# Designs tried in a protein design chat: VHH binders against Protein PLASTID MOVEMENT IMPAIRED 1 (PMI1). Part 20

Target 1, 154 residues: Protein PLASTID MOVEMENT IMPAIRED 1 (PMI1), of Arabidopsis thaliana (Mouse-ear cress) (q9c8e6r131to284)
Amino acid sequence: LVRIGMQKLSCLLSVEVVAAQNLPASMNGLRLGVCVRKKETKDGAVQTMPCRVSQGSADFEETLFIKCHVYYSPANGKGSPAKFEARPFLFYLFAVDAKELEFGRHVVDLSELIQESVEKMNYEGARVRQWDMNWGLSGKAKGGELALKLGFQI
Key: E = the ipSAE of ESMFold2; O = the ipSAE of OpenDDE; V2 = 0.75 times the mean of E and O plus 0.25 times the DockQ between their complexes.

## First folded at step 17 (VHH; framework vhh_8ghr_2)

Design w02 (from u06 with Y105W; at its last look DockQ between E and O 0.93; V2 from the best seeds 0.86)
Fold by ESMFold2, look of step 17:
Structure w02 (fold): chain B 154 residues (1-154), chain A 120 residues (1-120)
Amino acid sequence: as target 1 above (154 residues)
Amino acid sequence: EVQLVESGGGLVQPGGSLRLSCAASGFTFSSRYWIGWVRRAPGKGEELVARISGSGDYTSYANSVAGRFTISADISKNTAYLQMNSLRVEDTAVYYCARYSPSEWSFDYWGQGTLVTVSS
């Protein structure tokens, strides 16, 4: 059985961390950060600078960039579509001075974003490469939301 | 002895460019220690500008400078750079190179600063 080997796609993941919003009053004064981590290893993480909650909001206004690779097998044209190897990233809000607090964790697999982008090339001739995320928070932050904008570049 | 030495500041017109450099000694860029740029305008507090990991694989920027400024590093020279394009009057500040510890969420060693003045 003959197979074309896996191809390597170099990517720059961008994460614009906008704000955590609609937080309960009990969170005012906490210093929060947002962490983005490669789920497959513990060492590949970046986080925002700490941002203090004021009037139910922490306005991070910081963009994070992560160099990474995604491997894939190209489509064969005989009914074997392109197959991208999983590249999951973990996203979470954290309290700098109270690490025991948990506000929920979210997983985004970059391979799935790339798949969506290649599929929408056929729709209008432009790739979808930016996604607005608005995630509900849990735990002490229940009722709040985390606003991000994700993107990638080849 | 950890030392950070900035250079490259000066006077430039709005829309112009400058490149700052930060020569580090007494430590090497790594996953434990990153380099960042922080600025202080007259009458204002400290504002993050940009950060880079030792590998260069992770960077961040304040949204006020994203798309205009680029942080980079040359590991062989233990030096970080900040390329500043499309400068605005609001970018006028003393720019400090500082060592960032991601595990502590803070900067611990600072350079003396280099003045950038953007004026008509």
Scores: ipSAE 0.787, ipTM 0.906, lowest interface PAE 0.6, mean pLDDT 87
Fold by OpenDDE, look of step 17:
Structure w02 (fold): chain B 154 residues (1-154), chain A 120 residues (1-120)
Amino acid sequence: as target 1 above (154 residues)
Amino acid sequence: EVQLVESGGGLVQPGGSLRLSCAASGFTFSSRYWIGWVRRAPGKGEELVARISGSGDYTSYANSVAGRFTISADISKNTAYLQMNSLRVEDTAVYYCARYSPSEWSFDYWGQGTLVTVSS
């Protein structure tokens, strides 16, 4: 198995879904949601409640949490830091009443975030980090942006 | 028959804690059905408080309660819980437990609600 000798880290991914903003007027009245799921599998996803676009914005004001595990190889003592197995998550905005519409997809590798955090803190310190994300939207939502705050706790 | 029964409501001082329970019957927690808590404060509309998936791996919270409230579920008891810490006066409301269908983005069954009053 690929994970032989690897360690397992329990992680809580948090996604504060702030808003979809600067949306074209043509989107006013649509109900939008945000979906977060593992990239490699469709098994299991968490979504916001629908929010209606008004005046070019959908304010979600909701935080999503995902319990997951990340695998890593410990540092070998030869100057190499711990190596984390990829744990990519997929993020996308969707229209509840118009599933055919696509507004773009974004991928964030949780393991990279963790690795960066651990490296910067020399494996000590805070076990909670947060990143502000502002992603451009495409399709009918071109010109708009999705604002999120990503965090994790280990 | 699907039923949801809340319990645990009561009077608590600001800064206090309270734990609500929701006993579900007629269905089992699964990926198909989530459990949510929705509250209605006096003179206000409904506000979604928190949701939990059947597996417990996925949860969501209104930002107004995130960090203070924790939703959980005991699958063996088919019961969901809402641990409310650091309660505020504005948390005063009737709290309803409801079954949530992710595919429909809606709640289809509701409990009778339990009153939570936060007052000094």
Scores: ipSAE 0.900, ipTM 0.958, lowest interface PAE 0.3, mean pLDDT 93
ESMFold2 (binder alone), look of step 17: mean pLDDT 82; pTM 0.824

Design w03 (from u06 with F29I; at its last read DockQ between E and O 0.89; V2 from the best seeds 0.88)
Fold by OpenDDE, last read:
Structure w03 (fold): chain B 154 residues (1-154), chain A 120 residues (1-120)
Amino acid sequence: as target 1 above (154 residues)
Amino acid sequence: EVQLVESGGGLVQPGGSLRLSCAASGFTISSRYWIGWVRRAPGKGEELVARISGSGDYTSYANSVAGRFTISADISKNTAYLQMNSLRVEDTAVYYCARYSPSEYSFDYWGQGTLVTVSS
């Protein structure tokens, strides 16, 4: 994609992986990890260290960081705010020892988070933001949830 | 042969700073082989501190050190660093650098470790 006339913004995506919780008893003993990667490319990913499920919970207590760029068109001064190009990231829980198991996937567009921040606050105030995420799990982990804290720094 | 050598440990007061270095040889820090810091406090088990990919684009931290510690790497020197700021007594530990394989979700080679003591 050619980005003529667009500006490039350096961004640090932060993902605090809190826990996978309320997991079925059948998952006790499994080692789980959380993976974050760019949605459109399989080139590069960051994952947590494995965490064993105990009493229906895996407590990761780890924060992942991804350096990336977001492209945007500046505001035109006529009341139109800056428009950011989509920058989607893929999040999923996985079993280290049972790769055939799937627990669902979630997508978050970083550009939307930034856009929201810019629209609600002055650019200077939008340098750091954080969102609490609680995602339902599927498959063998149905009934469970993945708790994360998403943030970015510009 | 793969080798990792830590340096920079020592005694520091609470609130102080230290910078650890990890010189790697026998392999190249890359997307295939990351560098991580793992610490072992007295009477406690191993705790992951931080990891970094070869590009530096991907890093991770234990929540206990996030915001205070910064991991970095100089590929030209094949060396990783751990900048530790706002040190606390509970940060006292032997700090090991180790080679991390993302595909295996594990560390396979370790340094001898360097002692960091935070005490008033």
Scores: ipSAE 0.914, ipTM 0.968, lowest interface PAE 0.3, mean pLDDT 93
Fold by ESMFold2, look of step 17:
Structure w03 (fold): chain B 154 residues (1-154), chain A 120 residues (1-120)
Amino acid sequence: as target 1 above (154 residues)
Amino acid sequence: EVQLVESGGGLVQPGGSLRLSCAASGFTISSRYWIGWVRRAPGKGEELVARISGSGDYTSYANSVAGRFTISADISKNTAYLQMNSLRVEDTAVYYCARYSPSEYSFDYWGQGTLVTVSS
């Protein structure tokens, strides 16, 4: 793949994996992990260490970092803003010892996070660079939630 | 024979820094085999510290050390490093280098450990 006329931005995606919570009792004792995978490439993924569900919760308390590139067309002096090429990541909870179970999948596009950060300020005048996510789970984990905090560094 | 040899432990005051090294042999640090650091404090079980893929593109840290510790690898030397900054008394532990298998979600080979003591 060639990206004529675009510039390359080196990024570090950070994913603080907090917990899976409110899980049904049938999941107690399972070892769970959270996987983060580049959606558009064959290149690898990273996942948390396994955490065992106890009393409806798996507390990961682990931060994952993924180096990647985002391509963009720079802003010009005539008022055209920078345009970032899509960079989607796939996130999902999985059971280490029962991989056939599905708990839902979520996609976050890093290019959209970068775009929001360049366009918006928080109330303190700083660029927004952290996003708290609380995603509903499905399948055997229905009713539960996955809590993450996303960020990036350039 | 798979071997992992740690070095660089010692006594340091709070706020100080240490750099641990892990020389690997009998396998190559790669996408199949990552390196991690695990610590055991007195009276505690094993705690993940950090992991790194062979390319260095994927890393992870326990939240207790994120922002203070940095894992790196030099594949030409088949060696991983743990830079530990802003050390605290609670970081006192034996630090083990271990081989991590992403496909098995586990550590399978362990070094003998290097002691890090953080005290005044």
Scores: ipSAE 0.827, ipTM 0.927, lowest interface PAE 0.5, mean pLDDT 89
ESMFold2 (binder alone), look of step 17: mean pLDDT 85; pTM 0.853
OpenDDE, look of step 17: ipSAE 0.909; ipTM 0.965
ESMFold2, look of step 18: ipSAE 0.820; ipTM 0.925
ESMFold2 (binder alone), look of step 18: mean pLDDT 85; pTM 0.855
OpenDDE, look of step 18: ipSAE 0.907; ipTM 0.965
ESMFold2, fold request of step 21: ipSAE 0.822, 0.814, 0.811; ipTM 0.927, 0.923, 0.923
ESMFold2 (binder alone), fold request of step 21: mean pLDDT 86, 85, 86; pTM 0.862, 0.854, 0.861
OpenDDE, fold request of step 21: ipSAE 0.912, 0.912, 0.912; ipTM 0.967, 0.967, 0.967
ESMFold2, last read: ipSAE 0.804, 0.810, 0.827; ipTM 0.918, 0.920, 0.928
ESMFold2 (binder alone), last read: mean pLDDT 85, 85, 86; pTM 0.858, 0.857, 0.860
OpenDDE, last read: ipSAE 0.913, 0.914; ipTM 0.968, 0.968

Design w04 (from u06 with I52M; at its last look DockQ between E and O 0.94; V2 from the best seeds 0.87)
Fold by OpenDDE, look of step 17:
Structure w04 (fold): chain B 154 residues (1-154), chain A 120 residues (1-120)
Amino acid sequence: as target 1 above (154 residues)
Amino acid sequence: EVQLVESGGGLVQPGGSLRLSCAASGFTFSSRYWIGWVRRAPGKGEELVARMSGSGDYTSYANSVAGRFTISADISKNTAYLQMNSLRVEDTAVYYCARYSPSEYSFDYWGQGTLVTVSS
């Protein structure tokens, strides 16, 4: 895809994988992992090390990093701010030994995080921001939640 | 034959820095074979420290070292590195370089390890 007139921004996405919590007892003993990948392609992903569920929780305590690029059109001076091209990432919990199980998928657009940060930087001057994410799980993990902390560095 | 050889360990004071090296042979860093560091502190079990894909686009760290340690590699030398900054006493351990297989979710080859001692 040719991106004429667009600028390229190098970005480091950080995903602190805290824990999967409040999992049903039926999941105790399962080894779980968290996967982060670009939404539009299956080529390339980063995953946590497996963590065994114990007493309804899997504590990962691991931070994942993804180097990527985000494209944007600069402000045109006519009152329109910079416009970032969508950069969606897919997040999901998976069972290492039971790939047929699905616990739900979540999408976060990195460009939205960047946009929000840029907008707030004008007011707060902070370059580094973090977003706490708590996502409900589905399937066998219904009632549970996945806790993450998202950040990025430009 | 796959081989991993660590170097760079030693004694350092708290707050200090150290850079470990891992010379790999018998394979190349890739999407199939990642490189990682695992440590074993005295009387403790193994702890993942850091992992890196062949391209370097994907990395992971234990939260205990995130922000302080940096994993990197020189592909031309087939060598991986672990830059350790702001070292703490609890970072004292034998550090092992190991090949990680994402498809297996495990490390399959290990170096002999190098001792890092953080002490005042």
Scores: ipSAE 0.905, ipTM 0.962, lowest interface PAE 0.3, mean pLDDT 93
Fold by ESMFold2, look of step 17:
Structure w04 (fold): chain B 154 residues (1-154), chain A 120 residues (1-120)
Amino acid sequence: as target 1 above (154 residues)
Amino acid sequence: EVQLVESGGGLVQPGGSLRLSCAASGFTFSSRYWIGWVRRAPGKGEELVARMSGSGDYTSYANSVAGRFTISADISKNTAYLQMNSLRVEDTAVYYCARYSPSEYSFDYWGQGTLVTVSS
């Protein structure tokens, strides 16, 4: 009831976790994971299986799927485009056996991905529903990068 | 006593389909315990296939099977399934149903496995 006038879009967020790479030698042997969670809650996270760093790389090769909803106001005939409510997700690399280590965090708002997909279709006629991400890491992992492919399904 | 019993393995041709079942007892699917499938091919280590939370809201797949395999569950029967489509020779392995603990980042209880052979 609180979202009177809004429509509910059931979405499946997909996160293909490729690798953490170019990691410092001091990280070899660590078991790493990648966690994805809704930024607005403490509940409900999904993470990759642990992957051990070897020669500066942890190759996860795992795709995570998260069911979620995005609310939106439909476009109308008075020139108002569809407007999507924010749906931020938090992404971070972690060390399974040393949770106190911090390597940085990144936020992606699913509503912005949906909006970009709509705009690309309108402007170029292209269907854009996959985004390649390569994020710089910090802390002990400084100089390294986290490679992901994000997408959504409806 | 935690017990996991797999069934449904067998011989199938490339491109075929197969459905595995895993009857669980001694625990319930929940936020504390997920269910998953892990496989071991001859001469290889253990490879994640798929995982699913008790609610089904969170799933994951190894990239090698994503889009071809589907994990599911019937909570009322405490039973998980793996639907395997578009099978390839490299999918040949013993498939294990296993209990996954998100808090420990590991599988702690395993079934005895069911053999899936994909060959012409």
Scores: ipSAE 0.785, ipTM 0.908, lowest interface PAE 0.6, mean pLDDT 87
ESMFold2 (binder alone), look of step 17: mean pLDDT 82; pTM 0.822

Design w05 (from u06 with F29V R32N; at its last look DockQ between E and O 0.96; V2 from the best seeds 0.89)
Fold by OpenDDE, look of step 17:
Structure w05 (fold): chain B 154 residues (1-154), chain A 120 residues (1-120)
Amino acid sequence: as target 1 above (154 residues)
Amino acid sequence: EVQLVESGGGLVQPGGSLRLSCAASGFTVSSNYWIGWVRRAPGKGEELVARISGSGDYTSYANSVAGRFTISADISKNTAYLQMNSLRVEDTAVYYCARYSPSEYSFDYWGQGTLVTVSS
């Protein structure tokens, strides 16, 4: 009942997985992957193909796409902007052959990206947005970073 | 028995389009078994091209083909497709359809392949 009166927006989330870099030498030879999934549910995920760390870097060069919906309440014309329901996604680097290793997790709320885009659309008119993300890694990968490019299409 | 059969390969000029088909049998494309395309160019190694989940909600592409190629699936026919637009000479390769297992992070069954030649 929470979504009564809400509008449904179809969205294509794109995640260009560039690389995990500046990794410690101790990670050389490991096969790494990047996983993107909905934060609250494990019902479905998309991950990169495994890439081996070489000289402190894993170059994925792969783009992941997720079709999803975002719900929102339209603007009421009385000064209240459209309100989007939170749509958080979880991003993390993982080791294919060492699943016990954790390198940190990052959350991005797609609704926030959309909100920002809507606010800017009044000025730029672009329907496609992209954000460069560089996230620090933890655990065995401390000192390293995960480079991504996030985008979405409505 | 798991089988994958490609079709649709051929000769095309640069800038042209081609659509490949992959008929799968012996399994159902699902969340557990995706379909992907992998290509092997002459003198080069294997390169992932694209993957698609059973629902179609999840896809992936090599950056080299992203924006030009589109993978899709018709679950009712248990068939996957690869629409290739804006083809380039470097896209010349044998294209293989393969079953992908997300839990194993690998392809386990492969088709015989179909040759795509992009040449003027």
Scores: ipSAE 0.911, ipTM 0.966, lowest interface PAE 0.3, mean pLDDT 93
Fold by ESMFold2, look of step 17:
Formats: C-alpha cells, structure tokens, sequence
Structure w05 (fold): chain B 154 residues (1-154), chain A 120 residues (1-120)
C-alpha cells in the first residue's frame, strides 16, 4: 500500500491466550481453539492448538505472534498528534470439531492500542504495552469468558 | 515422501543455549503447511513448543517457553530453527519437529526427535 505523507511501522502483535472459563457443562469434552485474524482479509489468521474443555475450562497457555504493518502520520508539533491508520483484528473462540457453533466475535484495532501506548504510562513509568482482556462469550458458551493478554512490539 | 530431520540436541547446563534445526523435504512450508516443535518430557505428555508459518509472519509458543525460545525459518532451505535460550532443567525433553496443518489444527508428520538434556 502507498500512503501519501504516511510512514510504515512494522509491528508484532502478541496475543497470550490464557483460558476460556466458566463454560457450561454441556461443553465439557469439546476441543476449542482461539483464532486471531486480520479483519480486512481472508488470509492472515493464526489459531491456538486445540484444547479440550474439562470442568468448564479450556486452558490454552499459548502465545500467538502476528507480524503486521501500521501506517501513520507523525505528530507535526502543531497540536496534531500522530495518527495511526486502523488495523483491526478479529478474535473468536471456536470448536474445532463443531464449526457450526459460534461463541461471539471481538474486534481489537491495533492502531488504538498503539495510540493508548503513546498516551499512557503504567504505574512504573513505562509505556502501556500490555492489555488484559476478559471477554464475555455468547451462544452455547453464554456465561463463559475468554481471558487473554494483548501486546505489541515495534 | 514427507520427511523431517532434526539436529542440534545435546547436554547443556542451566542458563545455557542450544539451537535445533529441522530440515524438511517432500513438502514446502507454506500457508497450508507450517513447521512446529513439540516436546515430551519424562512423565509428561506432549507439549507444544512453537510453530511458524511459511512466511514467518505467524508464530506461536507455549507460555512456558515464550520469551526464551525463538522459532525461525529459512524458506530457501526449507528449514526451521528453534533457538533455545535461558534453558532450565524442566526443558529437558525429546524435541520433535513436525509438520503442522492449520486447516486440520494438528501435526501429521513427525521427525525422529532429538534429546535435549539440561543439567548441572
């Protein structure tokens, strides 16, 4: 892609997939995965290895990394901060052996994470570059939650 | 004929490093076939270690090794590598290189395994 006046930032999105928890007993025995994909294309997806639900939980304990690019306009010193072009990613839990089941989808825009990191410091004075997420699930998994930690590297 | 050949295992002290190699033949690492590493420690089941796509744009690691191990690939040589740093006694295992199918969510061809022993 060619963007007049913009610069290209190479990023590594990290997704630590912790667990799907508080799942209904009817889901015990299912093999679940978590998929992360670029929202704007059919290509560009990665998913966890399958993890079997036991006692209402699937503990993935896997970190996914996705190389990507984010285009931005640098801050200009005239009150215009750096502007990052949208880079949305789609996240969803799926059942590997029952693909018709849907448990909800979530969108995170990497550009918004980068913007927040530019604007904030954590309690130790470092840039915020990790976000703990706990997303409610839907469908057969209603009442359950998906726990993950997002981050990025430049 | 699909074949995966590991090398680089051995004995190393805690805190040390090793580099494993996996030479693949009979297929090309691509969007349909990735390379991964799986390990078996005594008394434990199979544990994913790492996976890498053909482009190298997508990788994954078990949380137990994330930040210490790095998977990479040289597509021109159809070879994947696992750089293992800051090794711990609990990393002792037989390490298998395997072909991963994203569409099947599974490994279908396995190497012979290479032993990594981490001990003083």
Amino acid sequence: as target 1 above (154 residues)
Amino acid sequence: EVQLVESGGGLVQPGGSLRLSCAASGFTVSSNYWIGWVRRAPGKGEELVARISGSGDYTSYANSVAGRFTISADISKNTAYLQMNSLRVEDTAVYYCARYSPSEYSFDYWGQGTLVTVSS
Scores: ipSAE 0.819, ipTM 0.921, lowest interface PAE 0.5, mean pLDDT 88
ESMFold2 (binder alone), look of step 17: mean pLDDT 82; pTM 0.829

Design w06 (from u06 with S103D; at its last look DockQ between E and O 0.94; V2 from the best seeds 0.87)
Fold by ESMFold2, look of step 17:
Structure w06 (fold): chain B 154 residues (1-154), chain A 120 residues (1-120)
Amino acid sequence: as target 1 above (154 residues)
Amino acid sequence: EVQLVESGGGLVQPGGSLRLSCAASGFTFSSRYWIGWVRRAPGKGEELVARISGSGDYTSYANSVAGRFTISADISKNTAYLQMNSLRVEDTAVYYCARYSPDEYSFDYWGQGTLVTVSS
């Protein structure tokens, strides 16, 4: 007899913040940051060091790491796969000295990244996977994009 | 009376490792005060190396050192550490421990610095 229960998985989310690019000339001189925040609460956020926009680009070149937990139900002995509870994170570009400006917000659910990586890990070994993200910006930054690389470790 | 005292610098061959320490006093690690490492190579400006939150749950690294350097903290000793592995000649610099304020997006108190030289 096999008994299946929910378990707690310790995770380290990695966020390589590459750049905000193709920004309108009106944004040159602004100091920008990128914030990663747990969507469930307003507590627990990390942001990049400020980066000034020059010639339509802010090159952050900084990697952020967030420790967190994800609850899951293990795979059962009958071939059912592991099921991970949602763990959403909110990502957004912000202007350090003009926080009223909105450039759009994006949500990434760590549970979905884990699920995808488990499938890849089965044939590539137990290695951390990277996801390249290129998100369109809105508001004053419309036409620009935010480039990130996501990963995690267990 | 915020004080930051770093130690552990020295001469190391390329590919070697070194561990820096930063003993802090006059404040406690918290959500409002983080510890970071910043370096200054000869003739160059200041470059972020790494930051760690008071809880240790949040860290960051400059991409140039990510995967090679690890920042950590021992709350009971009010001390932060920087483990530097796979050192390269371009890592040669004076390394400063500094207090980071997320609310100000900046470092406000600095140690005296410790020299790390990666031999040619």
Scores: ipSAE 0.797, ipTM 0.911, lowest interface PAE 0.5, mean pLDDT 87
Fold by OpenDDE, look of step 17:
Structure w06 (fold): chain B 154 residues (1-154), chain A 120 residues (1-120)
Amino acid sequence: as target 1 above (154 residues)
Amino acid sequence: EVQLVESGGGLVQPGGSLRLSCAASGFTFSSRYWIGWVRRAPGKGEELVARISGSGDYTSYANSVAGRFTISADISKNTAYLQMNSLRVEDTAVYYCARYSPDEYSFDYWGQGTLVTVSS
């Protein structure tokens, strides 16, 4: 199997959903949510509570947490760092009452974040990292942006 | 009949801790439903505090409580918990346990609530 010889790392992904901002006036009154799911499967997702757009903004002020595992191959002692198996997550804003609307999708590979963190920190044992994300929106929400804070704990 | 019964509320000093329990009956924790805690402070509206999926793999928190509160569930007991640490005066509220339907984006069953008072 593909994971023979690989190590398993338990990880807690945190997604602080700050706000959807600079939304067109035409979106005022819509209830929006943010969804985070594994990219490759629809099985299991976490969503914010709906938040109504007011004056071009939806302030969620909610943090989502996902328990997951990441697999990696240990460093081989020949100067190659640990290699993590891809763990992509899909992020998107959606309208609760108008699911036909799409505002764009974003993918973040958690494994890449972890790998980068480990490499930069020279394995100094830091188990928590955070990234500020500001993604442009599309469709009816063109011109708007989704603000998140991504973090993980291992 | 679906029922949710809260317990564990009480008086606590600022900085203290309290653990709330929510015993559910009439349904089993599953991927179909989430369990949540919602609070209502005196003179204020309802505020979502935390939610947990049936599997326990997914949780959510209001930013006002994130890092201080922890929601968990014991599937074998069909009971959810809210561990509240570092309590503040502004956490004073009636805390309700409720069943959340992700498909409906709403809570459909509520407990009677338990009062949490944080005061020096």
Scores: ipSAE 0.899, ipTM 0.958, lowest interface PAE 0.3, mean pLDDT 93
ESMFold2 (binder alone), look of step 17: mean pLDDT 82; pTM 0.829

## First folded at step 18 (VHH; framework vhh_8ghr_2)

Design y01 (from w03 with S31R R32S; at its last look DockQ between E and O 0.94; V2 from the best seeds 0.88)
Fold by ESMFold2, look of step 18:
Structure y01 (fold): chain B 154 residues (1-154), chain A 120 residues (1-120)
Amino acid sequence: as target 1 above (154 residues)
Amino acid sequence: EVQLVESGGGLVQPGGSLRLSCAASGFTISRSYWIGWVRRAPGKGEELVARISGSGDYTSYANSVAGRFTISADISKNTAYLQMNSLRVEDTAVYYCARYSPSEYSFDYWGQGTLVTVSS
């Protein structure tokens, strides 16, 4: 019932995990990973392979892909734009051998990325957009940053 | 007994394509056990190539192969595939199929490897 009149859009979220960088020297030698999961589910989604911090950086250089669905109400003939149901994803850096350490969590709603892509299109036709993210880290990693590139395909 | 059997390696020219297969037995490709490809080039350590979950909903690739290689699975045959396009000399390596455990963040069972040589 909650989805009456809505259509399903099959999406592939892409997450290029570039690096965790500007990390304090105290973190050198730690093995880090980046996890991406749907915020609404209890399942683990996908994480990078562990990467060891060297000289304040963990260079993951790994791209993660997550299949998902986004429900939407289509644009109508009266000029109303399509409305996309929320699809939040949770992103976080973790230490493989010290899971008690927390470095901050970030949420990105795929529905908002899709909506922005539709609204800012400069050319006719569908194009996959890329969003460069640089997120400040917290806890032991304070002062560092996590660099990601997000995208999606339909 | 867990076994992983690779096939499809060989000699190919730069720009060519190969398709590797990995037949798994002794476990089911699942939420708990994914399949990955790892390669070892001469004089180099192990490099992740790609991973796929049992559902196929989650994949990953090393950035060096993203856009050129595609991992897939046929869960009815308990088999994973690696389609390798636009091959380069730098892709020359022994390619291993391995079982990935997302809960342990590691590979725990390995195939024997299949040699891929990219040369003119």
Scores: ipSAE 0.813, ipTM 0.922, lowest interface PAE 0.5, mean pLDDT 88
Fold by OpenDDE, look of step 18:
Order: C-alpha cells, then structure tokens, then sequence
Structure y01 (fold): chain B 154 residues (1-154), chain A 120 residues (1-120)
C-alpha cells in the first residue's frame, strides 16, 4: 500500500570489511565475524568469514555484497527531488564462539546514501559511491573500532 | 552423497580470463548451503576467493580478487561459476569449490580442485 506509485530501483550494496582493530588484549584468540543484514528482518544476511584476533586486530580483508531494492517517488519536475523510502541495514561485529558477547550495533540507511548521491551528482557520472566508516565498539571490545568501506551501485 | 566437481582450470596469460564451474550434487545450493571458492597457491595457505548464497543475493569476495572475479550460480543446474578476469600471476593456485554452511561459518565439503596457472 505504501509503495503505490513508487518506483523500484535495483541496488548492489558493497561492504568492504577492512578490520576490527585496537581491540583489547583479552580478545586475542577470539574468532570474529561481521554481519550485515536488513534492519527489520533476519531473513537474509551476509557475514564475513571468521577472523581470529591477533595482536588486537582482526583483518578481514573481505568485501560483502547485497543485492537489494530501494523504492522511491520520482521527482515531479517542479524542483522536488526524488524521495527514497528508508532502507536501513544493520552492521555488527560478533564472536563466532561466544554469541552472548555484544560489541555494538550500527545502522546505515542505504536510501540516505543514495539520496545524498542523487542530490550531489544528479545520477550523472559514476554509479558507484563509497563511504569510509570507522565505528567504535562496545562491551568486551570497548576501545576498539570496526573499519568498513560502504558503497553502492545502481 | 555430497559431491562437488570443479572444471575449467588451465593455463592463461596475465590479463587473460578463465571461467571455472562447480557442479554440486547430494544437496541443493540454498539459503542453508552456499557455494564458495577457496584457492591454495604454491607455498601458501588457503585463501577464500568468493562465496554465493542460493538466491544469489549475497556474495563475498576476498579483497584481492574483488572487482576482477565474479561468482554466480545456476540453481536449476545446481552449479556455481567463477568468472576470473584480469588474471595475475599471483592468482596461480589450485581452486577448490566447497560447500559453505552459514550456520557453522565454515566449509564442510570440498571438490578435488582445479589448477589455474597464470604465466607469461
């Protein structure tokens, strides 16, 4: 119902998972993974391969891709830009063998990234955009950070 | 019986392309069982190359191959593919197809491997 009159845009979300770094020594030896999924549902997620923490760092060096759709209302030609429906994704670091541990969760709205790109670039030029993300971690990983590169292609 | 059979390996020059195939049997490529490619270069350990979910909506690549390699799957044939473009000498390795279990975060069944040699 909400999507009546809306357009559907195919999008490829890319998440280069660089590393979890500056982790406490107490985390050395743990196998960590990074999960990316739609915020509202657990139906469908992609995770990195497990990476063992060594010397306070887990170097994933892996890029995750998610094919998804974004819905939007087209511009009306009277100066009103396209309006995208929210498309939030959840990002979090997890311990493979200690699921009870929580290190924090981060949300990025893909639609906001696309909206920003549309407003700045007017759908011209490169169809790939990228943002460097560096998120602080919590819990046992307090003091650490998760380094990602987010991008999308439409 | 779960089986994975690779094909398509061979000799190619740097900058060249090669397409590997992995025919899976005994299970269905699905949400529960993904397909991945893992390679072992001479004198080196195993390296994840790429993974793909049953729907094809979820994929992953090693950063070393991202942008050059493309993993895909034909569910009707229960077959996965690895398109390798812009091949480099360092891509030389035995490439293994393997079943990946997301719930276990591991590969559990492996093919026999196919040799890819990139040499001028």
Amino acid sequence: as target 1 above (154 residues)
Amino acid sequence: EVQLVESGGGLVQPGGSLRLSCAASGFTISRSYWIGWVRRAPGKGEELVARISGSGDYTSYANSVAGRFTISADISKNTAYLQMNSLRVEDTAVYYCARYSPSEYSFDYWGQGTLVTVSS
Scores: ipSAE 0.904, ipTM 0.963, lowest interface PAE 0.3, mean pLDDT 93
ESMFold2 (binder alone), look of step 18: mean pLDDT 85; pTM 0.847

